VH-VL binders against Uncharacterized protein C28H8.2. Designs and how they scored, part 25

Target 1, 141 residues: Uncharacterized protein C28H8.2, of Caenorhabditis elegans (q09243)
Amino acid sequence: ANFISDPRSMFPKMVRTKNAFHFLQYFMGTFRRMFRNKTEMIEHFNYYDDQVKGTDCHIQEELDFARFKSYFDRYTRTHYNPEIRIIFAIMTKDSSHMTVEFHVTSQSWFGFEDHFHMIIRAVNDENVGWGVRYLSMAFNC
Key: E = the ipSAE of ESMFold2; O = the ipSAE of ESMFold2 at other seeds; V2 = 0.75 times the mean of E and O plus 0.25 times the DockQ between their complexes.

## First folded at step 12 (VH-VL; framework fv_lecanemab)

Design t4 (from r3 with heavy chain R100V; at its last look DockQ between E and O 0.20; V2 from the best seeds 0.00; counts 0 for: pae O 11.1 > 2, placed apart)
Fold by ESMFold2 at other seeds, look of step 12:
Structure t4 (fold): chain C 141 residues (1-141), chain A 124 residues (1-124), chain B 112 residues (1-112)
Amino acid sequence: as target 1 above (141 residues)
Amino acid sequence: EVQLVESGGGLVQPGGSLRLSCSASGFTFSYYGMHWVRQAPGKGLEWVAYIDYSSDTIYYGDTVKGRFTISRDNAKNSLFLQMSSLRAEDTAVYYCARGVFTYSGEYTDYFDYWGQGTTVTVSS
Amino acid sequence: DVVMTQSPLSLPVTPGAPASISCRSSQSLLHSSGYTYLEWYLQKPGQSPKLLIYYGSNRDSGVPDRFSGSGSGTDFTLRISRVEAEDVGIYYCMQALHTPFTFGPGTKLEIK
C-alpha cells in the first residue's frame, strides 16, 4: 500500500485518487462494504478528510470525523445489506469540488428496513486526491 | 503505456462454453471498473457486461444475461468473461474496455482504453 | 432499452470539406444534474474503437479541435470542420445514462 502524508491529518493516509469517477466508484463500494467488518470500515473512512464537518437533522451539534465514524460503527452493528441509489453527482467546472446526493436503504437486524438520505461534498486535494469535506445525513427530516 | 490484451477466443459449437481473459498493464487495475463490448462481423458495437473494481456491482446486457458471467482477479490484473450456452449470434470480436465510472442515479461510464479484441466464432 | 439512431449511415467526403453526423436517442440523455451522457467513438479501419467525445461535447485527450460535439436531450451532432484522410472510419454514438448502455448503428466516413 502507498501512503501520502496529509499535513492536515494526525496520521498518514493511503493514496486516494484524483480521478472524480474513480472516487465515486471507490467511495460507494467501500460504503457498501463497511457493513461487513471493521477493516472495510477503516478503508471507507480513508476517503474522509480528518477535518470533515457536517450535520444530522436530529443532532444539534456539528459533527466531525470521530462522530461520523462512531455513528457508522453503531449503525453497521445493527444493519446490513445496504442498497444505494445515487440521485446525482455534480462537479465544479474547475474539477476541484463535487457534491453527491444518494439514498441508502438497509435492513435492521430487528427485521425492518431503514432509509436515509445523504449529501456529501468532496474536495480534490492536490496532495491526496478526492476526499469528503462535508456530510449531511437526513433520516426522515 | 496503458494496455489491455484479450485472449481465449476461438471456434466453439453452439451450446458450448468459452472463457475470455483480459490482461491489464500500465495502470492500477484494482482502481477501475471494467467492461466487455462485442462487435459481430460487419455489425456495430454492443455493450455486454460491467464489473466494478471490487466485484460488488455487476451488470449485463439483456442478450447475455443468465448465460455470461463477468469476473476479475485484481491480484493478477485480469478480467474474465465466462460464456455458456453459446449461440450463433454470440459470434463477435470481444473487447475489454476500461471504464471511468460515473454514478448519477444510474451507473454511467465512458471507455477511455480498449483492448485489441479476441474473436469468438460459434458455428457447427 | 434506449434505441440510438444515426444518420447518415454512409458519409463520403472530400478532404478539407466539413462533415456532420447526427445521433438521436429514444429517451432523453440529459440528467437532472445538467450533464448529458452521450459519447462518440471512432473505430478506424482494423483498429479497436477510441473515445472522441464524452458528456456530449468534451473532447478526449489528444482529439483534434476540428472535432466538436453538440446537442442535448435526444438530438446530437458530431461535426468535423475539415475532414482529413486520417478521419476515415466508423463513428458510433453511445448513450451511457440508462443500463443497458446502447450504441448507435455507426456512420462510415470515407474519402471520395
Scores: ipSAE 0.007, ipTM 0.552, lowest interface PAE 11.1, mean pLDDT 82
Fold by ESMFold2, look of step 12:
Structure t4 (fold): chain C 141 residues (1-141), chain A 124 residues (1-124), chain B 112 residues (1-112)
Amino acid sequence: as target 1 above (141 residues)
Amino acid sequence: EVQLVESGGGLVQPGGSLRLSCSASGFTFSYYGMHWVRQAPGKGLEWVAYIDYSSDTIYYGDTVKGRFTISRDNAKNSLFLQMSSLRAEDTAVYYCARGVFTYSGEYTDYFDYWGQGTTVTVSS
Amino acid sequence: DVVMTQSPLSLPVTPGAPASISCRSSQSLLHSSGYTYLEWYLQKPGQSPKLLIYYGSNRDSGVPDRFSGSGSGTDFTLRISRVEAEDVGIYYCMQALHTPFTFGPGTKLEIK
């Protein structure tokens, strides 16, 4: 398989966790580390379902896995010193779904400071654990 | 099966103290914020207190601030309410209730499981 | 504190008939995320309260589909499409956005 047709087929899928606190810790940790190199970026994207969908507040089209990966690939080439923290998290009664809002900051290589909010909706799959099903980004909204 | 069992209610004189306990089972207690809610005889429901999963965020209702202390022991799956300076109007059935896993700057919740309640009577 | 009101406070209904309970908050319950933090609870005679509706319109697990919640901002409605004898009890709305969390005064539903 190649990156264009199935980008995750070239990279072994990590075993996820069913523990919600570990998922949030690992999601944020791998988010920070993806700014280091492509191997670390692949580790972050292992928490996204292949069928992930989402939006950006300035883009009318629905975004998919490949588009999110492209966004972050380009973003991490031009930004450094990332910080990410939880604004809120809400879980369903049966612990099968959660919605989490993050606040993200970073600095560009030109010295500009970026801030945005990122909302994920994650599903705790019975076989593999927590994975991101939906992602909404609010760059400079 | 999710279960919440309150204990420690009883008769106490005004100005006295009492400690309520809530034993949790059937779920991962350390993932959830917990609440106390009370109901005076023949009256409606009143939210009393909240504690988050790590005890970092605690809120109290206006009528109990400064007199009640909520706490938890995640190793023992237990929630507590230490009540002091008790008044006749604190007479109620006290319920422990499970919140949804939520972390935010201003906390939001709903109470999906409730215990059977324990009765506190404050009289002289 | 957010004041919650309910109407009616007493609601006698004929079995099989629809029922409607109104709840109003003194402040908006719409969070910036788009979620509405209004819940409905039922306390049956001699029982602990039980969650019926969360986030304004979502049924809790095991709640029959004859129960529905609706509303926006400050005005909310709980509807029962066909009242059954087991539905008797006191219905409370609660706001869960602004601390301290506050309940409405309750609506007692009774069979005529």
Scores: ipSAE 0.007, ipTM 0.586, lowest interface PAE 10.8, mean pLDDT 83
ESMFold2 (binder alone), look of step 12: mean pLDDT 92; pTM 0.942

Design t5 (at its last look DockQ between E and O 0.22; V2 from the best seeds 0.00; counts 0 for: pae O 13.4 > 2, placed apart)
Fold by ESMFold2 at other seeds, look of step 12:
Structure t5 (fold): chain C 141 residues (1-141), chain A 123 residues (1-123), chain B 112 residues (1-112)
Amino acid sequence: as target 1 above (141 residues)
Amino acid sequence: EVQLVESGGGLVQPGGSLRLSCSASGFTFSYYGMHWVRQAPGKGLEWVAYIDYSSDTIYYGDTVKGRFTISRDNAKNSLFLQMSSLRAEDTAVYYCARGRFTYSGEYDYFDYWGQGTTVTVSS
Amino acid sequence: DVVMTQSPLSLPVTPGAPASISCRSSQSLLHSSGYTYLEWYLQKPGQSPKLLIYYGSNRDSGVPDRFSGSGSGTDFTLRISRVEAEDVGIYYCMQALHTPFTFGPGTKLEIK
C-alpha cells in the first residue's frame, strides 16, 4: 500500500529501506540522533507514516503523527544520552508487517533517569519501504 | 539449507564445567536470536537460555541462572553455552534453536533445531 | 513462571480419526501488539522437535492443513482432523511471552 504524505507535516518523507534489518538499525540510529537537533529529528520521523496512530498509557485519545512529533520534540529538549534496544522483533512470513518492542532509557538534564517501552507496528510499502504505522508508548506506567 | 550443529557434550562430574558450541549455516546468523533448549532423558522440553542478535538482551531459565552463560560469535556463526557448577539434573540432550527473526521474511520461534548434543553429569 | 498444562498426556488414536490436544497457561498469552504467543511443536520418535503452529493458530510452512490451532487468552487446542501414521510423536505447547519461556509437559500421540 502507498502512503500519502500529509501536507500539514513539517517532516517531509524521504525514500526508506525495504530491508527489515537495516530499517531497525536506521530507526534506532535516527532515534538516538534526534536528541541532537531538529534536522536529525526530521530524519527520524521519516520512518513514521503520515497516517501513524497509537496510544500512550496516560492518554485515552488515540495519538497521531503531530502529537507524537510534539511529544518527542518536548522530550528531546529535556533529555540526553538516549539508549534504545530491541526487546523483540517479529515479522510476518510474507515480510509485509513487523512488530517491534523497544526499551528506551535517557537522562534528564538534572540527572534523573527515565525509561519507557515502545511497541511499533511497521508496514513494508512496495514503493518506499518500511514505515511505522502504529506506536504504543508506556512512559512511566 | 538451514543447519544447526551442536557439539561439546560429554561426561562430566558434578561441580564440573563444560562448554557447548552450535555451528550455524544456511542463513545469516547475525540476524537471529538464538536459544538453548534441553531435554532430560525420558522427560519433556525445558527452555535454557536466549541471546539476541547483538548479545544486548540475554535471558536464562530459573534452574540455570548464575551457572550458565550464553554467548555468540557472529563472525564465526557460532553460539555457545558455558556451563559451570554442573549438577545431576543438568543431564540432558541440549538443542540449539533458531529464534526470533529472519532477514528473508521467515519467522523465528524455534523454527529450526539442531540434532542435539548429550551432556551427562555423574560421578 | 507461567505454568503450561496439557491434556491428555497420552492419546492413542485409530488411523483416520480426529484428535484434539488441550493446552492451558497460567497467564494470558495475548500481547498488546495483538499477537498470541502460543506455539505447538511435534517431536517425532528419535528426532528433534519441529514447529507446527505459531501465534496460536498459524501453520508453519510445510505443515499439512489437517493440523489447526485455536484458542484464546489461556486456553488453546491443537486439532488433527485425520490422524496419519506419520503424526506419531510428542506434542508440546509453549508460551513465548513471559520469560522464562515454558513448555507444557507434552502429549504422546500413538496409533492404536
Scores: ipSAE 0.005, ipTM 0.543, lowest interface PAE 13.4, mean pLDDT 83
Fold by ESMFold2, look of step 12:
Structure t5 (fold): chain C 141 residues (1-141), chain A 123 residues (1-123), chain B 112 residues (1-112)
Amino acid sequence: as target 1 above (141 residues)
Amino acid sequence: EVQLVESGGGLVQPGGSLRLSCSASGFTFSYYGMHWVRQAPGKGLEWVAYIDYSSDTIYYGDTVKGRFTISRDNAKNSLFLQMSSLRAEDTAVYYCARGRFTYSGEYDYFDYWGQGTTVTVSS
Amino acid sequence: DVVMTQSPLSLPVTPGAPASISCRSSQSLLHSSGYTYLEWYLQKPGQSPKLLIYYGSNRDSGVPDRFSGSGSGTDFTLRISRVEAEDVGIYYCMQALHTPFTFGPGTKLEIK
């Protein structure tokens, strides 16, 4: 893996990759692991730009890094054993931007299945590699 | 600089077999799903097969399922179509086409096409 | 299978005139992500097909801005605002949401 330090990341010792397949594998792997504990959540959020923006279908306001972290902190306290799969991934011809839709399934407190869709827009920075610039989530939509 | 070059077309008898190849250059082949599309003489386009970047997801058109096998060798930047039990209706120009970067669950549009290789099935 | 139809199948046109090609799918091509999986291809005489429009309305790189795509769900239109002589060929629409992927029958654009 080619991890590169990103000075815009707020978490130490986490580098990114310029390889698109490694990014997707690591993004999904760290996503699954963030449900295990907060230390591993730091590894996942190192893939998000500090200027990340996005939406949730129930919320009118634009969400930022802190709000996304808060939502995932809440979700991971009540859900376990996530499965995440790519529904589609589309990259620009110059390989500088990627849009990816994920389907996430998890188990709630009593073992009932829950699901949501997550769409990211990622940018391949020349110096630091792939990072999430925009995130759209569909919790309970 | 993206280039796709098909080869392996020719004349074959009904019931015979033929293997088509597509050589890719000018892009990172292992990032992309790949397709075969064919065009019978004087007819429109027909999608034939798809293979994802890792060969884990493979789909076929209804008319070729069970007779054709798509495969790839990422180390050699090569896509293949093994055709067997060939019929007269398989006579066509066969194009290899690059999909956009995609990972399971979806197919995409064909942004680069080769020049095609001709398969003729007749006695 | 999703059936794709096109109208007209033959389109003679005077240079400089506008042209419009209709495409209809038997099922919606709108994905839950908001993307529409409808493409347009042009096959010029003696050439392999080339992408014109992806996701219903986006022009591929190098496609002149006189080409535009529009549509909703099952009904799609390719428009050429001023037809040029180099625009001759066969125009295909294709759906890329439902396996097996299917093309329309093609519309042959000719100069009168």
Scores: ipSAE 0.006, ipTM 0.575, lowest interface PAE 11.6, mean pLDDT 83
ESMFold2 (binder alone), look of step 12: mean pLDDT 91; pTM 0.937

Design t6 (at its last look DockQ between E and O 0.29; V2 from the best seeds 0.00; counts 0 for: pae E 9.8 > 2)
Fold by ESMFold2, look of step 12:
Formats: sequence, structure tokens, C-alpha cells
Structure t6 (fold): chain C 141 residues (1-141), chain A 126 residues (1-126), chain B 112 residues (1-112)
Amino acid sequence: as target 1 above (141 residues)
Amino acid sequence: EVQLVESGGGLVQPGGSLRLSCSASGFTFSYYGMHWVRQAPGKGLEWVAYIDYSSDTIYYGDTVKGRFTISRDNAKNSLFLQMSSLRAEDTAVYYCARGRFTYSDTGEYTDYFDYWGQGTTVTVSS
Amino acid sequence: DVVMTQSPLSLPVTPGAPASISCRSSQSLLHSSGYTYLEWYLQKPGQSPKLLIYYGSNRDSGVPDRFSGSGSGTDFTLRISRVEAEDVGIYYCMQALHTPFTFGPGTKLEIK
């Protein structure tokens, strides 16, 4: 009910891009940078719709925007040196939606390599451009 | 509406050369990898060649390596197949086909052909 | 190269009856991502091939839901729950994981 208490609900969203290559470059670039500090994490989450939903194979309940931010806030606090790459990307024939699978690797504080897969569904909104509508994460599934 | 239109087929002698073209419309051509696939008379399908959206990654089927060259011009929405040292077994209908939307910073490649042209016929005979 | 085989090579069917086409690959088509890179194409008489199923089980846009794909690893099946007259043609499976990409020999579906 009290949605104006969130600063992001009061301010216009960052202008995104309608270009699919720019979106993917910016999504991956800001993903890597969010490991640096919390300010950079806000830049990455500008590419997520506020109503984003999703799943993790080890978590029973549906995840939302706040839970994804909380998860990545914890993850980036304990991991560094990220690499992210596209495994595949497909678009609908009208270029209004795409599904992208990423493979992410990083290192923990203890020097061990960690990895997971991330599948997004993105929508090219006529007003603001590409944004993530759905996210599925798979840690060692 | 996505359309792919092949041209440049014809009759050619063994050892000769021929250049096929494919004109694309109805989609952003520069976002997609493109393929050539052929079908000899009365035979099944054979994959011929692939070129990615930026021409950085190119693959050929074993039967055409060293004789055929795939290329593209994204400004003209055009795909090409330069065929040289032609043999009788190259006689086929040649299709251009659109690959999936592809972006890779690692060069990994997987694909499917969601749109096909109607084909152009190449006949190699003396 | 990955060898693809299909069974049967000729499939006469009664209109309205179900049909199944088997495809086998000489190598696993299961990628480390969990996706299977196996596709099905239909070439109707006098037409170019058209995509039916991608990644083993996903129908392309406009493909009726009476078509379904299943299987993993090296063994795959295309099923048609109720064959219609317009389904006649040659069905090809193709692997899209290991270059060079390779097609099966085709299964010709005909009406009895």
C-alpha cells in the first residue's frame, strides 16, 4: 500500500535502451560492477522491472525485486572477480521479448571458485526499453 | 513479416564459380547469425555454412571447406555464398536460413533455423 | 561428425491417429546448461523446410499443440497426437550442439 515511501517509486526510472546488444552489454557490465559497491548495485538493478519475479531451484517461494537485491547484496559481499557470459539468447519474432541464459563465475573470500546459471526474460517496453521481467537462478542444480 | 529471398542460382560447368545472394527483410538483420543449407535432388538436408552477426565466427561443412566462402553485408541486409571449384555433387537447392538471435562475448555457438527462404537451384553439369 | 538416425523412414498413418517419429544421435545433445540441442523440421511437398520444435521440446510460433517433442541425451521422439492431412511431408531431426551441424535422414509421413 505505501509505495511512495520507496525513493524509486517517486522518481522516473533511468532511461534504458531499445537496442538488444546495448542492453546485454550494459546488463553484463553493470552486473560485474555491482561487486564493487552498493552504489553500482543500484545501477545494475535499474535494468530490472520493479515487478520482477522469479525462482531459485533451492528456494520454494517466489522471489521478487527486494529478495533478488538482498540475495545479490549478500553474494557480492562474499565474492569477487566476477565473470559473466551469455550461453544463449533468443528473441520472439517481433523482437519484443528475449530469453537469455548467463553463466556466472566468481571467487569467494576463501579463494574457491563459485558459479551459477541465471536465466532472464526481458521485455522491450515502448517507453523505456529493455528490462528484466523474470529471473531464474540455478546454484548447482 | 520475415522474408528471405535467395538468388544467383543457375547452370554452371564443373570447376566453375557461382555467387549466391540472400536478401533479408522484416527483421533486424544485424542481430542474427545466418546459414546456408542445401538439398540435392531427391536427397535430405545438408548444412553448408554459418556466419555470425558480425562476421567474426564462420563455420563450414566438411564437403565445402576451402571451396565456398560465406559473407554478409549488414548495411544491405544481404547474405552471400561464393562457390568455387564446383563439382557435380554440389547440384542442389540452396536455402538461406536465419539463425537465432545470437550474442556471445565468448564465441560459444548453438543454433536453430527459424526462417528459411524458398531456395535457389544450382546445377553443375558439363 | 555426429551421426543422426531416424525411425521409421516411412510412416503411413490413418487420419486422426497418433504418430511417433524417433531420432537418435551418436553423441549426447545435452549441454552443460541443461538444454538439449535437438530440433525438428517439417518439409511439406514442394515447400522449404519449416522449424517445428527447438531445444528438444519447444514449439515454434504457429505450430499446433498436437505436435510435441521429448527425449534427452541421445534418444528423441516427435509425437503428433492426431495426424491431419496437412501434416504430410518429410520430418527431419537435427543436432545443433556439435559442429558441423547434422540432420537425420528424414521420415516421410503419408496418409493411408
Scores: ipSAE 0.035, ipTM 0.656, lowest interface PAE 7.1, mean pLDDT 85
Fold by ESMFold2 at other seeds, look of step 13:
Structure t6 (fold): chain C 141 residues (1-141), chain A 126 residues (1-126), chain B 112 residues (1-112)
Amino acid sequence: as target 1 above (141 residues)
Amino acid sequence: EVQLVESGGGLVQPGGSLRLSCSASGFTFSYYGMHWVRQAPGKGLEWVAYIDYSSDTIYYGDTVKGRFTISRDNAKNSLFLQMSSLRAEDTAVYYCARGRFTYSDTGEYTDYFDYWGQGTTVTVSS
Amino acid sequence: DVVMTQSPLSLPVTPGAPASISCRSSQSLLHSSGYTYLEWYLQKPGQSPKLLIYYGSNRDSGVPDRFSGSGSGTDFTLRISRVEAEDVGIYYCMQALHTPFTFGPGTKLEIK
């Protein structure tokens, strides 16, 4: 049996990557694909740590994994044609952490273009590889 | 931990050639753009050249353009500067410096130098 | 080429006192992304340069909190809230937006 593809698991066990370039490619690729359906969204969130935390500039409360997933679940139902690109990436001197800023564009169902910046802090875990520990989103702020 | 070690400096006559090397250790060399920066005796810093992680993007300072060639070998964790048509004004300590983590999704040329080597001295004299 | 200037070029400071170094660029260093591409480096006597501040105001890892960078556009300031003996050296600003990258002439910080 192959437990990686078990359809009953919301967060399937996946071997992440220790290669920073592969992580960035996979993060962006799965980000684009999560706009297709819920199954693809689960694949994208495989790159987020369960204890991920973060902010949105319009939301006072600290956000967690469930709140980010809920937010993107709503966002992907009202937006399409995503584009995501790296603005910068900074890796710590010990190569264990990176901070990456993305520019995201998409279109709403009303035909308006939406733009925001997304900043992640990722950790290269010794056993698992790169995963998102912190996420900040800045919609029009 | 992170180390950059330059070598290949020496005394060269005007019009001569010299190849500098920089050996990198303690980090994943292939993730980073790399630079050469020089400092003439008693003078300030001058940026010399840049090469991205894949050697696809290369830039030179105006004073060395056409005479110097930057290159890298990611398999050997090595950065190089081939200098030719050397002039007295090229006399300096040459530093290799690590740039930012580069990923060519963007086309922007921006940087900062978070690690520097100890430098190697090039003297161009008749 | 973008011309970078610094003031003062020589800065004697009493230990424990604050210090301020100005840097000016001949062109704006504010990128359309909103980032400012101005860095500060310190070269201590007999040593290679070290990064202090990147993107105008971000301290590099291990740089003490007493160092701060500010400014935007063409005018920038490095501030040291309390100068210590180990801060002696030459401080360079550098613009990293317009090819080729260019450094300021340096400010020599000395203890009085």
Scores: ipSAE 0.082, ipTM 0.676, lowest interface PAE 5.7, mean pLDDT 85
ESMFold2 (binder alone), look of step 12: mean pLDDT 90; pTM 0.927
ESMFold2 at other seeds, look of step 12: ipSAE 0.024; ipTM 0.640
ESMFold2, look of step 13: ipSAE 0.006; ipTM 0.592
ESMFold2 (binder alone), look of step 13: mean pLDDT 90; pTM 0.921

## First folded at step 13 (VH-VL; framework fv_lecanemab)

Design u1 (from t3 with heavy chain G33Y, light chain H31D S33R S61E; at its last look DockQ between E and O 0.03; V2 from the best seeds 0.00; counts 0 for: pae O 13.8 > 2, placed apart)
Fold by ESMFold2, look of step 13:
Structure u1 (fold): chain C 141 residues (1-141), chain A 124 residues (1-124), chain B 112 residues (1-112)
Amino acid sequence: as target 1 above (141 residues)
Amino acid sequence: EVQLVESGGGLVQPGGSLRLSCSASGFTFSYYYMHWVRQAPGKGLEWVAYIDYSSDTIYYGDTVKGRFTISRDNAKNSLFLQMSSLRAEDTAVYYCARGRFTYGDSYTDYFDYWGQGTTVTVSS
Amino acid sequence: DVVMTQSPLSLPVTPGAPASISCRSSQSLLDSRGYTYLEWYLQKPGQSPKLLIYYGSNRDEGVPDRFSGSGSGTDFTLRISRVEAEDVGIYYCMQALHTPFTFGPGTKLEIK
């Protein structure tokens, strides 16, 4: 049989859920917890597909898994008190794809408040469950 | 296959009460906003009410607010409409309809599945 | 409440001819992301309504390519490129952005 290796396979993968409500709860919960330490950040990013792509409205180039992880690694070192809320969630009729918009707030350690919107497109893989396929971040766009 | 089946319609006097039920199958009921929509004889469609997946967000059309109560039982895949203080203008076929999957402050997109309807007649 | 209007209210059409139904809302139906919350439903004689078009222009599963939706903001159109006998019924537009959700008065399409 021919196997295809993904470079990001070095990190342990969490067992994902096929339940849409559990996915949203776990995604938001691990998002908040990744501000605590590196172990929790790895747990959060296990919900992202290895081939995830996306955009930031202030960045011209398309972002990939490594760039998203690098961004949030830097962000969580300079921000605290995260809050994440669902603005909306839409799922296809067959329950195979979901689009979710979040509003994220946090505070810098200098005390300034920060906020942005984050839109994900997630796919319910028949073998592994829900994972983020596309991520768009919008800071004051 | 998604199915919605309404029941509980009938003839009732003005000022009376009825309880409509909608039985859902073929999908995960607790993921969806649910709606009631009605159609008076020979007339167009009127949206009546919706209820979110957890019963936390409920909204009523202006003509029924204060008289109708929408509710759901996710364990039994059932949607309900308790109707009271009924008027002749409430005479209609009542449909239950599935909204799109939504969560939080999101908007309902469209009604992708409808039941067959149950008839309510309010007359003296 | 958002008032929805439709024109014409009655639409007799020769089989095979195109048909066009106009819908107008009293408020914009665009959300902050640029999606249009305008839908079209068909109610055939003796049947429950069925979804045709969502988000202004997307056909529901199984809806023939003859149907198309267009427009944004407050002015919307449903077009049928070639009317067939099975298309007979009442067409409703509906807005799903502002509660309470509201339908247009309906357009009755008939074969003449």
Scores: ipSAE 0.007, ipTM 0.609, lowest interface PAE 9.6, mean pLDDT 84
Fold by ESMFold2 at other seeds, look of step 13:
Structure u1 (fold): chain C 141 residues (1-141), chain A 124 residues (1-124), chain B 112 residues (1-112)
Amino acid sequence: as target 1 above (141 residues)
Amino acid sequence: EVQLVESGGGLVQPGGSLRLSCSASGFTFSYYYMHWVRQAPGKGLEWVAYIDYSSDTIYYGDTVKGRFTISRDNAKNSLFLQMSSLRAEDTAVYYCARGRFTYGDSYTDYFDYWGQGTTVTVSS
Amino acid sequence: DVVMTQSPLSLPVTPGAPASISCRSSQSLLDSRGYTYLEWYLQKPGQSPKLLIYYGSNRDEGVPDRFSGSGSGTDFTLRISRVEAEDVGIYYCMQALHTPFTFGPGTKLEIK
């Protein structure tokens, strides 16, 4: 960031839910809605840590927040009618981390159905709540 | 492609019973609230009932409360309306409608997909 | 139950002209968070109803931007900036805040 936060407060700007099912509720719902416009896309990314990292199977380099936002901006301009479904979710005993696999379907402009898997690792920070720390996309890999 | 297909309509006598079905495809049925809405011949729309994704929350319209039972089978992507003690005023086209996504930011229902309807006629 | 009223009940329009449909509710449709639970549906001849507007002013996917919704706690308006032949049908408002959900009586839009 080019502008630093107020140093007197270490409290994050946004408080997130600490309930895992509520987090998944908001993540999946805002994922579907980001296909509508940029305002809805901003809401979806509110649940991503600013230091989020991840991979795409077609790119050897590690992806960051800006690259994920750019990818989804491009994807949502070329696809519609999204659906997202949980394949599995695994949580640590202390409920501090979870790994979730989603199956995503959508339609392209030519009427073909597209499918991919998305794996997130989310961290339940005691001060902030659940946020996405890592994201991996397996689009037609 | 999201599709909702109603079936099970027909002619019944007053006091009779009928079971309507709605088959869903093209979306994850178990993540959505589902509704029945009806329309009497030449009349407006009337909301009938809804059921949440897990069948824990159910509401009925005043005109059908106590006589109709809404249910769902998420394994078969199916919604049902069991109708009993049928009256002439229940004569209508019955629509299956998709409500809110459970994991979304919707705080109430709006019916973004409707079936084509099935006709129930209550007559002697 | 919340009573929904619409006016006019019949609305003949000249092609290309604007149209306006009013809806009133017997109770406020505004919740404590500022959301308005008013929806508009169009039923074209021989078809199932289709969602046009939710939350008072949000257009559903694929609804042309010539449709707009507005209103305050009990008074609502659907506007069509330029009526086209495909807009013919019956327009219903519905409140979705208070169970049971209730529809207005409908407004039949016709081309003259």
Scores: ipSAE 0.000, ipTM 0.551, lowest interface PAE 13.8, mean pLDDT 84
ESMFold2 (binder alone), look of step 13: mean pLDDT 93; pTM 0.949

